# VHH binders against p49116, part 97

Target 1, 238 residues: p49116
Amino acid sequence: EGPLLSDTHVTFKLTMPSPMPEYLNVHYICESASRLLFLSMHWARSIPAFQALGQDCNTSLVRACWNELFTLGLAQCAQVMSLSTILAAIVNHLQNSIQEDKLSGDRIKQVMEHIWKLQEFCNSMAKLDIDGYEYAYLKAIVLFSPDHPGLTSTSQIEKFQEKAQMELQDYVQKTYSEDTYRLARILVRLPALRLMSSNITEELFFTGLIGNVSIDSIIPYILKMETAEYNGQITGAS
Below, E stands for the ipSAE of ESMFold2; O stands for the ipSAE of OpenDDE; V2 stands for 0.75 times the mean of E and O plus 0.25 times the DockQ between their complexes.

## First folded at step 7 (VHH)

Design a8 (framework vhh_7n9e_1; at its last look DockQ between E and O 0.65; V2 from the best seeds 0.00; counts 0 for: pae E 20.3 > 2)
Fold by ESMFold2-Fast, scan of step 7:
Structure a8 (fold): chain B 238 residues (1-238), chain A 119 residues (1-119)
Amino acid sequence: as target 1 above (238 residues)
Amino acid sequence: DVQLVESGGGLVQAGGSLRLSCAASGFTFDDYGMYWGRQAPGKGREWVSGISWSSGSIAYASSVKGRFTISRDNAKNTLYLQMNNLKPEDTALYYCARHYTGRYPQDYWGQGTQVTVSS
């Protein structure tokens, strides 16, 4: 009954660490990325349809799609984060590492290709002028993906994904009635999210946070956070 | 608690101009695309123009293209429709709208502002 997402779920406001340092460092980048990751997980867990799937299914879905949700969040929050400046700092660091550490050409090529894919994705979303409602529903389509290996309740997940697609379609068709291809232009951006490596995302944005454990291994703990503890993470108040 | 309040309508002669305004409240205005629609006497609702959150994407109905200009001011939570070279067939109740979806889909729209174009 009712829409998959309410206006509350359309709201997605990232609070950045303040002040921004004059010269970006790994700590600032990691803290900014962590805030976005926590905000993305809080967004997902607040959805009634998501809660209805149960804790085991919820954990499996977020572990499978966190990189896709994170990348959509980077695109949505690109201006607030000054993402272009962060990516430029990462590129500069990588170029300095080649000079000093003699990193292999194959590794640097993989990382640079990932950064170029990310920049292209964010630029395409900006060019399409994707709004908060459209981002919320794209995140819902990604979250309720029934095709990840090892999932249970795949029929119910597929139902929620189809509901998300239908509601996005209704919105786009009502708002841009004569632009019959806008929805297609938006949806064809999504497959690119699965081509981006979660391991490279961890290396670029979460250096020093993970240690010898992956983001997907900490997701169950983040999803179980109490509201006050969660709010502390997304505002930087420890 | 979503509210949309239109203003700026009136009686004008063919070839004239009007600027419509829509004051939005009860939601975060810059999270949503908005559109203008109209309903002529004895006819159904017709979509007129839509605009994305930052004005980067805009579309017009073929009947108004080149004559009407949609715009928005997110700081003021206001949507605008500049109507030039008005024709008698533009006579209608004009309303601004934001989509609402779900099991029982509906659009949030105001009560409208009447535009009457004499020949």
Scores: ipSAE 0.734, ipTM 0.887, lowest interface PAE 1.2, mean pLDDT 86
Fold by ESMFold2, look of step 9:
Structure a8 (fold): chain B 238 residues (1-238), chain A 119 residues (1-119)
Amino acid sequence: as target 1 above (238 residues)
Amino acid sequence: DVQLVESGGGLVQAGGSLRLSCAASGFTFDDYGMYWGRQAPGKGREWVSGISWSSGSIAYASSVKGRFTISRDNAKNTLYLQMNNLKPEDTALYYCARHYTGRYPQDYWGQGTQVTVSS
């Protein structure tokens, strides 16, 4: 069967919209986030093991984990995205919504706590200096998660996750052979991803999405896109 | 295509220093971990040192720790190995490699640069 991931799955190159506006606005943030989302979905769809599970299983898996994949993408691309600047702009827009009485106090606390958790996660990944290979295998581990409710083919999904874990272990052992505990330190960070709310991620990054539809509802469309259409969405050329 | 070109090898007396360079092309250097390996006459390839894409995680074989320093310059697509306090047992063909995991695909290697340490 060969390796779960190939060299093409390690490459993860995000291109930001140009030109960057003088003041970050909802359109720029949403376009930047959309590019990352489509890049992440293209990445997942291109994996032979994912393709082998079939369309219904593919849709169910991505609905269950898109936010975790997106969050890993944010951490991986934090520097090229200037994520700290984007989050600051989001906080400013959120505070304007409070002044206009558009959000409840309880909702504001939930959103700010989520932003803090996101920043902490990204900082912890930066402190560990997670490389591109490690990110690719971590994304595969969260993609092939058998524990989500409603999944079929759970045994096969678990086998793919185990293969991703084995390949990550092999990579870390070869590349970081004198760092005995690196794998354990990396894997301990994964549970934090399940604390990230997809609903709040949509509010933070996708408010400008046409029609205010949930990412969950458009996933079947995204997974069926032609390759040329994907490339346009990733680069903003469509 | 992927190309890795090592340079900086040569003949050095024991206790001396050398700095190896590895120029990379044909791939996005910033996305990959890199490592140095070596092969002494009559022996298999030995892993020497590895470095993550951001230089934040670095590892050394016990035989070279404290004497060798790996680094990279992502702006120049170049990997380096500073070798100090060289010993005759460091004599080998030194090669750089781009790491790839999995059971079947091979790492991409350079052709190597010879390091010879005389007593």
Scores: ipSAE 0.000, ipTM 0.103, lowest interface PAE 20.3, mean pLDDT 80
Fold by OpenDDE, second read of step 8:
Structure a8 (fold): chain B 238 residues (1-238), chain A 119 residues (1-119)
Amino acid sequence: as target 1 above (238 residues)
Amino acid sequence: DVQLVESGGGLVQAGGSLRLSCAASGFTFDDYGMYWGRQAPGKGREWVSGISWSSGSIAYASSVKGRFTISRDNAKNTLYLQMNNLKPEDTALYYCARHYTGRYPQDYWGQGTQVTVSS
């Protein structure tokens, strides 16, 4: 069968909008997030195993895991994105909403907790010093998750996931042989992704760009976009 | 094309030191964790040391721990192995490596550099 991933799947380089404004406005944040989203989805699209599932299954799969993929992308690209600064800016923007009493206290708490969870997750990944290869397989494991409702070809998806896990294990064992528990430390971070709300992520990173349009609804279009269109806005995807 | 070129090997007396270098090209160096391996005559390949992309995670084989130091310069696309207090049992062909991918069905490694430690 051959390996699940190739070198092209290891490289994951995000290009930020240029120039970076002195003040990170909502547009910049949304554009940055959009590029990451596109990159993540196009990464998935580039995997032969992913293609083998067929368009309908592919779409469903991405719809189910886009938040997790996106979050892993945030972690992986945290330095390039200046994620801490972006999150700080998001919080600042939220202050306006808070002051205008547009959000309930409970909602504010949820949003803030989500931001903290994102920060913690990314920090934890940074502390583990995850490399590009490990990220690639982690994303693959997340992508080929058979336990989402409504998926077809779950048996095949599971096989791909297992393959990703095995290849990751092999990689870690060879690269970090004397770090006996590295694999476990890496994999144990994945459950945190399931605790994050896709809705809140969407609101934080995409609201200024897509308005009332859901990421779910635009995923099919993103998956059909040309790779060269990374710099385009999500709103232009349809 | 991916290339790994090792250098710095040679003949050294027991207790001596060598510094190996591995020049990497043809791929984004700082995306990958790298490792050093060695192969002694008549023996299989042995893992020696590994380092993550940012050097934040490092590991050593028990046989070299405390004597060898792995490092990397991502700006120079170079992996290093400082070997101190060398022993005759360290004699081997040393190679730097990147794990296999879909493109390469086996670990990608250089041709290696010979390290010979005399008693």
Scores: ipSAE 0.153, ipTM 0.637, lowest interface PAE 2.2, mean pLDDT 90
ESMFold2 (binder alone), look of step 9: mean pLDDT 84; pTM 0.842
OpenDDE, look of step 9: ipSAE 0.140; ipTM 0.609

Design a80 (framework vhh_7n9e_1; at its last look DockQ between E and O 0.04; V2 from the best seeds 0.00; counts 0 for: pae E 19.5 > 2, placed apart)
Fold by ESMFold2, look of step 10:
Structure a80 (fold): chain B 238 residues (1-238), chain A 119 residues (1-119)
Amino acid sequence: as target 1 above (238 residues)
Amino acid sequence: DVQLVESGGGLVQAGGSLRLSCAASGFTFDDYGMYWGRQAPGKGREWVSGISWSSGSIAYASSVKGRFTISRDNAKNTLYLQMNNLKPEDTALYYCARHYTSRYGTDYWGQGTQVTVSS
C-alpha cells in the first residue's frame, strides 16, 4: 500500500522574482503568483496516486481545487512572499481600478470581503504554526476531494483522501502528542477554502498586463508541460 | 519565424454561423496547445477557447460554451473555430495564439480576422 506522499512532496520552496522592486506592482504580483501556481501544479502532478487517476480525472480534480491549493500555498509561503505587503498593494491597485470605472461598487465590496477572508485564513494557519508535513497532507486532502462534479473515479479518489487523512492523523499524533485537539483544529480550517472565489483570486493575482485569463481553461496545458518547462516557470529561468 | 494567419471572418446576421481558420507555420504545431481570443472595439482581449495538442482537452469561456466549437487538424497545421448562433456581442477581431502560460509574457498571435454580427 505504501505512504501517499514521500519526503519530496513535503519540500515546497518558493523563490520570488528578482530584483524585488522598490514599490510592488501588478507585474511583480502576477509573476510571484504564477510561480506559486506552477509550483503547486508540479507538486500535484508528481504524486503517484494523482498520476494513477489518468489525464481526464487529473484535469477535473485540478480545475475544481486549484484555488484551494493556491490558497494553501499562499498561507504556507506568506512570510517568504511578504503576502501582507502584496495584499496592501492589491488594495491600492483595486482602488485605482474603481476610479478608472473598471469595477462596480458591489464588485469592490465582494473583492474586499474576499481579501479579508484570505487574510483571516492565513493568520489562523500562522497561529496554529502549521508545519510542512501538515501542509502537504492538507493539500492532498483538498486535491483528492470526491465531491466535485463530473468525476468518474470517485471511489478511488475517496480512498486516497482517506489515506491522506489517516497519514495526517498519524503524523500529528506522533509529532504533537501533547496537543490532543491539534488535528481537529487543523481540519476545521479547510471549509474556509471552499468560500474562496476562483474568479476573485484570478482578478487579484493574475490579471497582469495581458488581461484576464481563466486559470481553469489553461490547466490541461499546464498539466501536460515537460518537467524542464515546469522548472523554468517555477523559477522564472529561461 | 512563428506565424499565425487567421481567416474566415465576415459579416453575418444574428443567429448565423461562421467558421474561422488559423494557419500555423514556423514551429512544430502538434507539440503545442492553441487558443482563440477576441478583442471587441474599446475592450481588452478576451480568451475564448483552448485546445490541447492532441485535442484531448478542450475548454470554452462561459460566454460561448454550447455555441462555439474549437478543433484542430495537426496534419494541416490548422486551428478552427466553428461559431454558431452568433450574437451582436460576439462582434470582435478574433485571433489565434500558441500555447498558454500563466507567465503572461509576449505571445505569438496573428493579426486576426474580423467578425461582425448585425442585429
Scores: ipSAE 0.000, ipTM 0.105, lowest interface PAE 19.5, mean pLDDT 80
Fold by OpenDDE, second read of step 8:
Structure a80 (fold): chain B 238 residues (1-238), chain A 119 residues (1-119)
Amino acid sequence: as target 1 above (238 residues)
Amino acid sequence: DVQLVESGGGLVQAGGSLRLSCAASGFTFDDYGMYWGRQAPGKGREWVSGISWSSGSIAYASSVKGRFTISRDNAKNTLYLQMNNLKPEDTALYYCARHYTSRYGTDYWGQGTQVTVSS
């Protein structure tokens, strides 16, 4: 069996909407987030092992881990996205909801904690200087997680996850031979992803969606889309 | 051990100002978002204001917006709350808190500092 990932899976280039507005409105944020989401999903789709699981299993897998993949994507693309600015804008928009007393104090706290957990996570990843290969393998490890409820082919998923882990280990040992504990430092960041609320993520980044469309509901559609077709699809689609 | 120590509270007349400080220790301060909360007598805890680790994101409760200013000095491991135009309804025990993180899995908050605003 060949490697789980190839060099083609290392490339993860996000294209932001252009032009960037002077003020980051909800639409821009949503579009940017949508592009990242689509990029993440299509990245997963490009992995032969992922394809081998079948459509139903693939869909279930992505539904289970999309928030984690998205968050890793945020970290990886933080500079290109100007993530700090986006998050600041989100907070500003949230102020309107606060002023309108639409949110309880506890909910505000939860949302703000989520924002700052995102910032913390992305900052921690930046401090670790995670490279493209490491991100690719981390995403694969997250993607091929067998411990989500309701999954089929869990044994196969576990094998893929193990393969991703081994390849990451080999890569880190080869590339960062002088840093004995780099692998451990990287892997210990993964639990943070499980603490991120998918609901809050959806609320923060995807509130500009038309109607009551959930990310969960559109994942099958995203996985069937051509890579070139995702521009503006979520923001304008019902 | 994580420690948060609030100071700067006291008795002030309506319309007056106070500046609260929160000294943080036992963790990497600039990695964490922080917030101020308050608890008035007989009431539950109320979120007041929050600030991200880099100060890039700031939010306020509607009741204090325009009057309170949250800030932080990461070099000094200190969180601040400038309170202007104080009102009797602002009377409460004010506490600073570290937001939930994946590293520690819990929020931490101090013992608080009492703010009393007289009519």
Scores: ipSAE 0.021, ipTM 0.324, lowest interface PAE 6.8, mean pLDDT 87
Fold by ESMFold2-Fast, scan of step 7:
Structure a80 (fold): chain B 238 residues (1-238), chain A 119 residues (1-119)
Amino acid sequence: as target 1 above (238 residues)
Amino acid sequence: DVQLVESGGGLVQAGGSLRLSCAASGFTFDDYGMYWGRQAPGKGREWVSGISWSSGSIAYASSVKGRFTISRDNAKNTLYLQMNNLKPEDTALYYCARHYTSRYGTDYWGQGTQVTVSS
C-alpha cells in the first residue's frame, strides 16, 4: 500500500471571484464561501481511500464533517480570502441588525461567540504556521471520522483516520525533529472544530447564495459533479 | 518529479562559515516544510534543522543551535543553511530534504554537498 494522500491532494488553491467589489456584500461573501466549499468537496472526492468507501458512505461522511472541512479551508485560505475583512463586514451587518431590531440580543451573542471562536482557531493555525501538507492531513483526519451516527464501514473509516494520523506524525517528526510537541499542539486544535455550529456557519457564509436550501441537501449533488462543473464553480467560468 | 539540488559545500577552517543552498523543483515548494540533514563518516544520518512553509516555525538540533540558521525563499524555490562557527565535528555530507512517508519509502533527498572542517 501507498500513502493516504499524494502531492496532488496537498495542493489546495482557491480562486476568488473577480472583480472585487469596492464594498463587501452578501453575494460576494457567499460566492467566495461557495467556491471554498466546492474546492473542499472536490479535494475529498479525489482521495482513493474515500472513493473506496462507496457513494453512500462518502455522502454521510461529508454531511457530517463539511463544517470542519470548511473551517480548516477558511484557516488555510485566510490570506487569499482576506478573511479578517470578510468577518469585519459580517460583524458590521450584525451590528446593523441590532439597530434595526431584526435579531435578538441572545442570538447575536451566539453568532459573535462563533466569530470569536473562528478567529481564535485561524490565529492558532497561523501561529503554528501550518503548511499545505499538515492541512491536507488534518482534513483527512476529520473526513475519516468513524464516530458520526449512522455510519457503516466504521472499522475501515477508523483505519483510514489512523493512517492519516500516522502519516502526519511521520511528517512532523521528520520536518521538526526537535520540536517534540508540535503534533500535540496541532491535534488539540481539532476538537474546537466540532464545537462550532454548522448552522451558524451556514447563516454567516451561505444564506445569501443558497436561499432556503441547506448545505446538507446539496452535498450529494456537489459530490457527483463532473470535473468541468467543479472547475466552473471554483473559477466562475461557464 | 521531485528534485533537490544542494550547493555551497567546501573546505573551511574551524571557526569559519559556509552558506548552503538547495534548489527545489517538481512540486509546489511553499506547500511543504523542508529540512536539512547530514551524515558524518562512521555515523548515521542526523537531522539538522527544519523550517515551516512561511518560516514561522523553525527548529534546530541541539548540536547546531546558535551557530546555524535555516531560511527559505519561496519565490526562488530555494532553501538555505547559514553555518557559522564551524567545528571539525560538523564535517559531513549535507542534504536538503522534503518528507515522503517513512512507512512507504525514503524521504526526498538531494545528492548532498560535502562540508569539511579542518582543525
Scores: ipSAE 0.780, ipTM 0.911, lowest interface PAE 1.0, mean pLDDT 88
ESMFold2 (binder alone), look of step 10: mean pLDDT 83; pTM 0.837
OpenDDE, look of step 10: ipSAE 0.005; ipTM 0.225

Design a81 (framework vhh_7n9e_1)
Fold by ESMFold2-Fast, scan of step 7:
Structure a81 (fold): chain B 238 residues (1-238), chain A 120 residues (1-120)
Amino acid sequence: as target 1 above (238 residues)
Amino acid sequence: DVQLVESGGGLVQAGGSLRLSCAASGFTFDDYGMYWGRQAPGKGREWVSGISWSSGSIAYASSVKGRFTISRDNAKNTLYLQMNNLKPEDTALYYCARHYTGRYYPTDYWGQGTQVTVSS
């Protein structure tokens, strides 16, 4: 069968909207997030193992895990995105919205907790100095999750997840031979991704979407895009 | 086509220093952790040191810790090993490497290696 991912699947290069405005706004944030989401879905779609599962299974997997993939992408592309600056702008916007719209205390708590969890996750990944190979395989582990409700082909999905875990282990053990616990430190970060609400991610990063469409509703369309059409949505991406 | 080309080896007296270089091509260098290995005559391959893409995580074999320094220049696609206070036991062919997961077993891309000989 060969390796789960090739070198082309390890490479993950985000092209940001240029220029970055002096004062961040919801349009720039939404466009940046949309580019990352499209890049993440194009990445998943290009994996032979993913293609082998079939269109219906592919759609179900991405619908279940897009928030985990997106969050890993935020961590991986944090410097390119100037994520800390974007998060500061979101916090400022939320504080103004809270004052103006009188959001409930429970909602305020949920959103602020989400931002804290995201910052903590990205900071922990940065401190571990996760490389492109490790990120690709972490994304593969969350993509090939057999435990989401309603999935078909769960045995095949589980096999691909186990293959991803094995290949990541081989890489880490070989590259950092004396660091016996590096893999464990990396893997214990993954459960935190499932504690984060996809609905709150949509509110923070995708509020600029036209027509009040949900990410869940657009996933099938993005996955069916021709490569040329996809590239037209992402200027400079290949 | 992954290519790794080591240089900087030579003959040196015990207590001396050498700097090894590894020129990488055929892949996106800054996406991968890299490492140095060595093989002494009549012995198996020994892992020497590894470095993450940003140089934020570095590890050394106990036998070289405090004497060797691994570094990288991502702009030049080059990996380095600065070797100080060399000992006769450091005599080996030194390889730079990138881990690869193959069809039947994981393997590594290794260069041809550069010979380091330390005399007493």
Scores: ipSAE 0.595, ipTM 0.857, lowest interface PAE 2.1, mean pLDDT 87

Design a82 (framework vhh_7n9e_1)
Fold by ESMFold2-Fast, scan of step 7:
Structure a82 (fold): chain B 238 residues (1-238), chain A 120 residues (1-120)
Amino acid sequence: as target 1 above (238 residues)
Amino acid sequence: DVQLVESGGGLVQAGGSLRLSCAASGFTFDDYGMYWGRQAPGKGREWVSGISWSSGSIAYASSVKGRFTISRDNAKNTLYLQMNNLKPEDTALYYCARHYTKGYSPTDYWGQGTQVTVSS
């Protein structure tokens, strides 16, 4: 009945691992990405509407949309992460792998297309100058997506998504009153998130995970963490 | 909680200039777009200009476009409105504003305002 998100849900501050290595490696990239993923899941878990759906539904929703949330987080935190530098290093490595015939050309093409789509998305968001409030509501729209296969409570999820859309509209209309097309320019960016493969995101950012663990397998664990342990993961403190 | 304090208003001749400031506190300033509104005596509130968090997106009411410039300094938590070539019809109480949702009702938080009076 109250607003979907409070001011606390707008705040989204990523703490990067320090020091940054002289050249980027899979462990630094993985640690940085893991912190962003944990921050994203902590953000989702803190929403009263999300909590109200119950633990099983929460797990199903985050499993369905973690890649969309993560990609929005990459765009929002691109400067803090030096994302362009990370992506350039990955591209350079892939180009060298093509020359050495170490990877399938078809797979490299898929990965390169994913990187280009990610760069295009991040550049579009930067050009629109999306703020923390707008990012929070875009994340809420993708989190409360009722149309993923296998979801229960889809009517309640749809209600929360519609509430997110309405509150984003109110903000944009009040802040940029005579820019009548800003909301449309923002919302047309969202479908691109579903065209990006979660498997390729895992390969690019989470290759350093010990034991070749999938993101889907760790989601229930992260969602059940105590607040202090969760904050430790976000900041890198024990 | 959210606090917005405007300053810089005053009496000025038509064709003159004023610079308004808004000091923001109680929230992370660079997470939000901000805007300026105004209210003339006996009239409703009118949106004047809005600015995104890093100044990459800016919009103006048609009545002030080309004469007013909105800007912000995130390090100082301050929003500005540079008003040039002022007209008598610009006479109003000017408010700094942020979209504010509290409790069960969406609302705008407006500061107390700073009075701008333009003589002909």
Scores: ipSAE 0.736, ipTM 0.886, lowest interface PAE 1.2, mean pLDDT 87
Fold by OpenDDE, second read of step 8:
Structure a82 (fold): chain B 238 residues (1-238), chain A 120 residues (1-120)
Amino acid sequence: as target 1 above (238 residues)
Amino acid sequence: DVQLVESGGGLVQAGGSLRLSCAASGFTFDDYGMYWGRQAPGKGREWVSGISWSSGSIAYASSVKGRFTISRDNAKNTLYLQMNNLKPEDTALYYCARHYTKGYSPTDYWGQGTQVTVSS
């Protein structure tokens, strides 16, 4: 059996909305986030092993891990996205909600902590200087997680995850032979993803979507859409 | 190499008009959104206006809305900024920039700029 990932799966190019507005409004942020989400889903779809699991299993799998994939995507695309600026803008927008007493003190704390966790995670990944191959394998490991409730074909999913891990190990050993503990350092970051709330992520990045549609509900649609449709649907107009 | 060359700046009296041009080369022009920025003396860079690759989306800073018009000619690889009813506060170095495009662009590219000076 061939490798889980090929060089084609290493490419992860995010196109930001254009033109850039005077300030990063909620719409721009949501569109940017949506594009990243779509890119992440498209990436998953491009993996033969993912396809082999079948549509129902694929959908369930993505529903279970979309937040983690999205967060890895944020980290990977942080520079292109100007993530720090986006997060600052999000905080600013939240200030309005705070002033209007729309959020409880506890909720504000939760949201702010989540933003901090996101920033910290992305910063930590940047400090590790994670390359495109490593990101691809990390995403695969996250994607093919068999420990989510309600999944079918868990044995096969586990097999794919192991394969991803093995390939990552081989890659790191070959590429970073002088850094004996690199693999451990990058893998130890993955637990942080599980501590992040998908609900809060959705609230921060996707609340401006038309119809207030949940990410969970649109995932099947995203997985079915053609690449051309993806490219044509989201126009980054301010 | 990506090149952006601005022109059309100069000295103009308040209430006057200027038309800036930006000649683009070294990349597929119609794959990229473009925008104009400006930098006044002692101030940071300010976003002025943006236009999508197909001109389907256009945006303006609040300070210039109704006075400035951004446009592009993809056949000529040129971006334009028509500036009407210029004010002294519009005095700045105006630069054009390539925005995020179809595909991967880690950073914007911008030209050296053209000086616009509006006298009272």
Scores: ipSAE 0.000, ipTM 0.246, lowest interface PAE 13.0, mean pLDDT 87

